# VH-VL binders against Uncharacterized protein y4jR: the designs that were tried, part 8

Target 1, 151 residues: Uncharacterized protein y4jR, of Sinorhizobium fredii (p55518)
Amino acid sequence: MKTLIVEDNPKKRASLVEYYSSEFPSDDLEVTSALISGLRVARDTKPEFIILDMTLPNYSPDENKGSRIELMPFAGREFVMRVNRMSIKTKVIIVSMFETFGVAPRLITLNSLDAELRDRYPNVFVEAVHYSQAQADWKTAIKNARLSLDR

## First folded at step 15 (VH-VL; from c3 with heavy chain V106I)

Design e4
Fold by OpenDDE, fold request of step 20:
Structure e4 (fold): chain C 151 residues (1-151), chain A 121 residues (1-121), chain B 108 residues (1-108)
Amino acid sequence: as target 1 above (151 residues)
Amino acid sequence: QVQLVQSGSELKKPGASVKVSCKASGYTFTDYGMEWVRQAPGQGLEWMGWINTNTGDPYYAQGFTGRFVFSLDTSVSTASLQISSLKAEDTAVYYCARDHYDLDYIAFDIWGQGTTVTVSS
Amino acid sequence: SYVLTQPPSVSVAPGKTARITCGGNNIGSKSVHWYQQKPGQAPVLVIYYDSDRPSGIPERFSGSNSGNTATLTISGVEAGDEADYYCQVWDSSEDHVVFGGGTKLTVL
């Protein structure tokens, strides 16, 4: 199974890659670190499973597009929307270190984003889970999501 | 060749329902979303929404919720538009169109020939 | 909602150049597509991604997009170019497709 990880934080990315590769060594894993690069990979490879961060830069430093790099707090939401437009068979799980996004007074919680994405993209979006190095809940979530694709 | 072929013209009375079909050929049906566009007589193109051909999830533009239903029959590469409780204002040509999405743009590169739906007492 | 504005009509003599504009707030930051629709026919994509031409579309058709105005240019206009032309964009913020009101091109 083709899997895409989109994560800009090097430590978190390494943890995700390590866990996923260990749990599903036979899967074809590709890793990106930005919204646009992730979308390109999704477009080109049509991964069946996507592990996605909510907050991502629009471009990676290695991308030479002449565009300004900006951190997008809701990149994950946009990513899911755009992947949905691709009409590819895929499932997306969001793994975020943050529980709240945006700036006051328009703060949005991870739970609210989860509910929104589930409602809008019920067959693409799986769930949003909190990432913590101290807890393994995100591992369980990823594993369950991935295994559900084999059904 | 790549083409979309729609069902024939429909004449309906107010309150009735109609189902317009759009059959795709020449390409993988599920590789592209299917868009729906309405054009009332003498009017411009109006976007109605689209359906994800992989998931079957429909998305409707404002003004096209409730009575309008997008659906799929993937076994025959067909998208359908159903309009219930038809009104005179629903009289129009309805188009299906293949959407070409590429990151920052969506273009309708293939169009059906259109289906005329006339609602008259 | 995002709005695209087109002139209702444009007239041009055969062999001359027709320019059809599509106005929108900061439309230059969006990708604009153009469709040709002849009477009784379905629309045909003639320009996509501001300036790209689909296969089969003559080189006489070109597009540009900057600032608040996108333009479809048809050089060497022929009688067969008489049609309605629609610009279209995708509003990613709401995931909506928006069409202009259309421009009737008359070849004099």
Scores: ipSAE 0.928, ipTM 0.961, lowest interface PAE 0.5, mean pLDDT 96
Fold by OpenDDE, look of step 19:
Structure e4 (fold): chain C 151 residues (1-151), chain A 121 residues (1-121), chain B 108 residues (1-108)
Amino acid sequence: as target 1 above (151 residues)
Amino acid sequence: QVQLVQSGSELKKPGASVKVSCKASGYTFTDYGMEWVRQAPGQGLEWMGWINTNTGDPYYAQGFTGRFVFSLDTSVSTASLQISSLKAEDTAVYYCARDHYDLDYIAFDIWGQGTTVTVSS
Amino acid sequence: SYVLTQPPSVSVAPGKTARITCGGNNIGSKSVHWYQQKPGQAPVLVIYYDSDRPSGIPERFSGSNSGNTATLTISGVEAGDEADYYCQVWDSSEDHVVFGGGTKLTVL
């Protein structure tokens, strides 16, 4: 199964890659670190499973073509919307280190985003889970999501 | 050849229902979304919404919720638009169009020939 | 909601250049597409992604987009170019498509 990981944090990315590769060594895994690069890979390879960070830079330093690189707090939401427009058979799980996004007074919780994305994209979006080194809930979530694709 | 072929003209009375079909050929049906556009007589193009041909999820533009239903029959590469409780103002040509999406833009590169729906008492 | 504004009509003599504008707030940051619709026919994509031409569209058709205005340019206008032209964008914030009101091009 083709899988895409989109994660800009090197430590978290390494952790995700290590875990996923260990659990699913036969899967074809590709890794990117920005919104546009991730979308490009999704378009070109049509991965069946995508592990996505909520907060991502818009471009990778290698692909910005003079565009300003900025961190997008809701990149994951935009990603899901755009990948839905691709009309590909894929499932997306968001794994985020943050519980709250945006700036006051427009703060949005991860749970709120999860509910929104489930409502808007029920057949593409799986769930949003919190990432922490202390808890392995994100591992369980990824594993369950991935295994559900084999059914 | 890539094409979309729509069902024939419809004449309906107010309160009735109509179903317009759009059959795709020449390409993989599920690789592209399907868009719906309405054009009232002598008026411009109006976007109605689109349907994800892989998931079957429809998305309706404002003003096209409730009485308008997008559906699929992937086995025959066909998208359909159903309008219930028809009104006189629903009189229009309805188009299906293939959704060409490429990251930051969406264009309609292939169009059906249109289906005229006339609602008259 | 995002709004696109087109002039209702444009007239041009044969052989001359027609320019059809499409106004929108910061439309230059969006990708604009253009459709030609002749009477009794379905629309045809003539320009996409601001300035790209689909296969089969003559080089006489060109597009530009900057600031608050996108422009469809038709050089060497022919009688067969008489049609309605619509601009279109995608509003990614709400994932919806917007059409302009359309412009009737008359070849004098």
Scores: ipSAE 0.853, ipTM 0.929, lowest interface PAE 0.6, mean pLDDT 96
Fold by OpenDDE, look of step 16:
Structure e4 (fold): chain C 151 residues (1-151), chain A 121 residues (1-121), chain B 108 residues (1-108)
Amino acid sequence: as target 1 above (151 residues)
Amino acid sequence: QVQLVQSGSELKKPGASVKVSCKASGYTFTDYGMEWVRQAPGQGLEWMGWINTNTGDPYYAQGFTGRFVFSLDTSVSTASLQISSLKAEDTAVYYCARDHYDLDYIAFDIWGQGTTVTVSS
Amino acid sequence: SYVLTQPPSVSVAPGKTARITCGGNNIGSKSVHWYQQKPGQAPVLVIYYDSDRPSGIPERFSGSNSGNTATLTISGVEAGDEADYYCQVWDSSEDHVVFGGGTKLTVL
């Protein structure tokens, strides 16, 4: 199975890659670190499973688009929307270190984003889970999501 | 040849239902989203929404919720639009169109020939 | 909602250049597409991604987009170019497609 990980944090990215490759060594794994690069890979390779961070830079440093690099707090939401427009068979799980996004007084919780994406994209979006180095809940979530694709 | 072929003209009474079909050929049906556009007589193009041909999930523009239903029959590469409780103002030509999506833009590169739906008492 | 504004009509003599504008707030930051629709026919994509031409579209058709205005330019206008022209964008914020009101091009 083709899988895409989109994660800009090197430590978290390493953890995700290590875990996923250990659990699913036969899967074809590709890794990117930005919204646009991730979307490009999704478009070109049509991965069946995507592990996605909520907050991502718009572009990677290696992308020469002439565009300003900026951190997008809701990149994951946009990613799901755009992947949905690609009309590819894929499932997306969001793994985020943060439980709250935005600035006061318009803070948005990860749970609210989860609910929104489930409602809007029920056949593309799986769930949003919290990432913690101390807890393994995100591992279980990823594993369950991946295994569900084999059914 | 890539093409979309729609069903024929429809004449309906108010309150009735109509189903317009759009059959795709010459390409992989599920690789592209299907868009729906309405054009009332003498008026411009109006976007109605689209359907994900892989998941079957429809997305409706504002004003096209409730009575309008997008559906698929992937076995025959066909998208359909059903309009229930027809009104006189539903009189229009309805188009299906293949979307060309590339990250940050969506263009409609292939169009059906259109289906005229006339609602008259 | 995002709105696109087109002039209702444009007239041009044969052989001359027609310019059809499409106005939108910061439309230059969006990708604009243009469609030609002749009477009784379905629309045909003539310009996409601001200035790219689909296969089969004559080089006489060109597009530009900057600031608040996108423009479809038709050089060497022919009688066969008489049609309605629509601009279109995708609003990614709401995942909406928006059409302009259309411009009737008359060849005098």
Scores: ipSAE 0.843, ipTM 0.926, lowest interface PAE 0.6, mean pLDDT 95
Fold by ESMFold2, last read:
Structure e4 (fold): chain C 151 residues (1-151), chain A 121 residues (1-121), chain B 108 residues (1-108)
Amino acid sequence: as target 1 above (151 residues)
Amino acid sequence: QVQLVQSGSELKKPGASVKVSCKASGYTFTDYGMEWVRQAPGQGLEWMGWINTNTGDPYYAQGFTGRFVFSLDTSVSTASLQISSLKAEDTAVYYCARDHYDLDYIAFDIWGQGTTVTVSS
Amino acid sequence: SYVLTQPPSVSVAPGKTARITCGGNNIGSKSVHWYQQKPGQAPVLVIYYDSDRPSGIPERFSGSNSGNTATLTISGVEAGDEADYYCQVWDSSEDHVVFGGGTKLTVL
């Protein structure tokens, strides 16, 4: 199985890679750290499974192209919409350290983003889950989503 | 060759329904989204929405969320537009178009020949 | 909703250069595509991604996009270029496709 992880936080990325590689050692795993590089890899390699952060920089430091690197709070939502436009067979799970996004008074919860994405992209988006070092909820969600692709 | 061939023109009464078909050939149907465009007599192009040919999920522009239904039959590489409860204002040419997606744009590179739907009493 | 504005008509003498504009707020940050539609025919893509030509489109068709204006330029205009021309963008923030109102090019 070909799987893409898009995650900019080094410690969280290492944790995701460690867990995924231990559970699915025969999967082809690719890792990137920004919105645009993640979309380019998705287009070029057509991964069957994508593990995605909600908040990502637009570009990686090495990819700057003279543009400012900007942290995009809703990059994950943008990613799902664009992957849906690619017409590729894939499943996306969002794993987020944050449960609230945006700036007051226009705050959006992870649960409301989960509901929106499930409604709009039911055949691409699986779920959004909260990441915590202290809890295994995100590990269980990743494992269940990945195993569902074997059926 | 790459082509989109649409069904023939239709004359309908108000309240009837119509189904416009769009058959693709010369490419892998599920690799490209299918877009629908309306053009009323003497007027410009109006985007109606699109259908993801891989998942079958339709997406409608504002104003097309009721009586308009996009569907697929991938076994014959065909996208369809069904319009129910036809009104006189639905009189138009309806086009299907293949989208060409890249990271930052969508263009319509192949168009069907158009299907004229005329709704009159 | 994002809006594209085109002049309703442009007249150009044969052999001269036609310029058809497409106005939009910061349209230079978007990719603009152009379609030619002759009477009774389907639209045909003549320029995409601001300035690229599909195979079979003559080199006298060109495009540019900067600031608030995109322009389709047709040099050496021929009678066969008489058509309606539409600009189009994808507004990725709303996942919407937007067409301009169209410009009727008359060659006289």
Scores: ipSAE 0.725, ipTM 0.890, lowest interface PAE 1.1, mean pLDDT 92
Fold by OpenDDE, last read:
Structure e4 (fold): chain C 151 residues (1-151), chain A 121 residues (1-121), chain B 108 residues (1-108)
Amino acid sequence: as target 1 above (151 residues)
Amino acid sequence: QVQLVQSGSELKKPGASVKVSCKASGYTFTDYGMEWVRQAPGQGLEWMGWINTNTGDPYYAQGFTGRFVFSLDTSVSTASLQISSLKAEDTAVYYCARDHYDLDYIAFDIWGQGTTVTVSS
Amino acid sequence: SYVLTQPPSVSVAPGKTARITCGGNNIGSKSVHWYQQKPGQAPVLVIYYDSDRPSGIPERFSGSNSGNTATLTISGVEAGDEADYYCQVWDSSEDHVVFGGGTKLTVL
């Protein structure tokens, strides 16, 4: 199975890659670190499973082509929307270190984003889960999501 | 040859329903989203929404919720638009169009020939 | 909602150059597409991604987009170019497609 990981945090990315590769060594894994690069890979390779960060830079330093690099707090939401537009058979799980996004008084919770994305993209979006080094809930979520694709 | 072929003209009474079909050929149906556009007589193009041809999930523009339903029959590469409780104001040509999505843009590169729906007492 | 503004009509003599504008707030940051619609026919994509031409579209059709205005340029206008022209963008924030009001090009 083709899998894409989109994660800008090196430590988190390494953790995701290590875990996923260990659990699913036969899967074809590709890794990127920005919104646009992730979308390009999704477009070109049509991965069946995507592990996605919510907050991502728009471009990586080596691909911005002169465009300003900025951190997109809702990159994951945009990513799911754009992947949905691609009309590819894929499932997306969001793994985020943050539980709230935006600025007060317009803070948005990860749970609210999860609900929104589930409602809007029920056949593409799986769930959003919190990532922490101390807890393994995100591992379970990824594993369950991946295994569900074999059914 | 890539093409979209729509069903024929429809004449309906107010309150009736109509279903317009759009059959795709010459390409993989599920590789592209299907867009719907309405054009009232003498008016411009109006985007109605689109349907994900892989998932079957429809997305409607504002003003096209409720009475308008997008659906698919992937076995015959066909997208359909159903309009219920027809009104005189629904009189228009309805187009299906294949969307070409490439990250930062969506263009409609292939169009059906259009289906005229006339609602008259 | 994002809005595109086109002049309702443009007139041009045969052999001359027609320019049809499409106004939108910071439209230069978006990708603009143009469609030609002749009477009784379905629209035809003539320019996409600001300035790219689909296969089969003559080179005399060109597009540009900067600032708040996109422009469709038709050089050496022919009688057959008489049609309605629509600009279109994708509003990614709402995942909406937006059409301009259309411009009727009359060849005098």
Scores: ipSAE 0.927, ipTM 0.961, lowest interface PAE 0.5, mean pLDDT 96

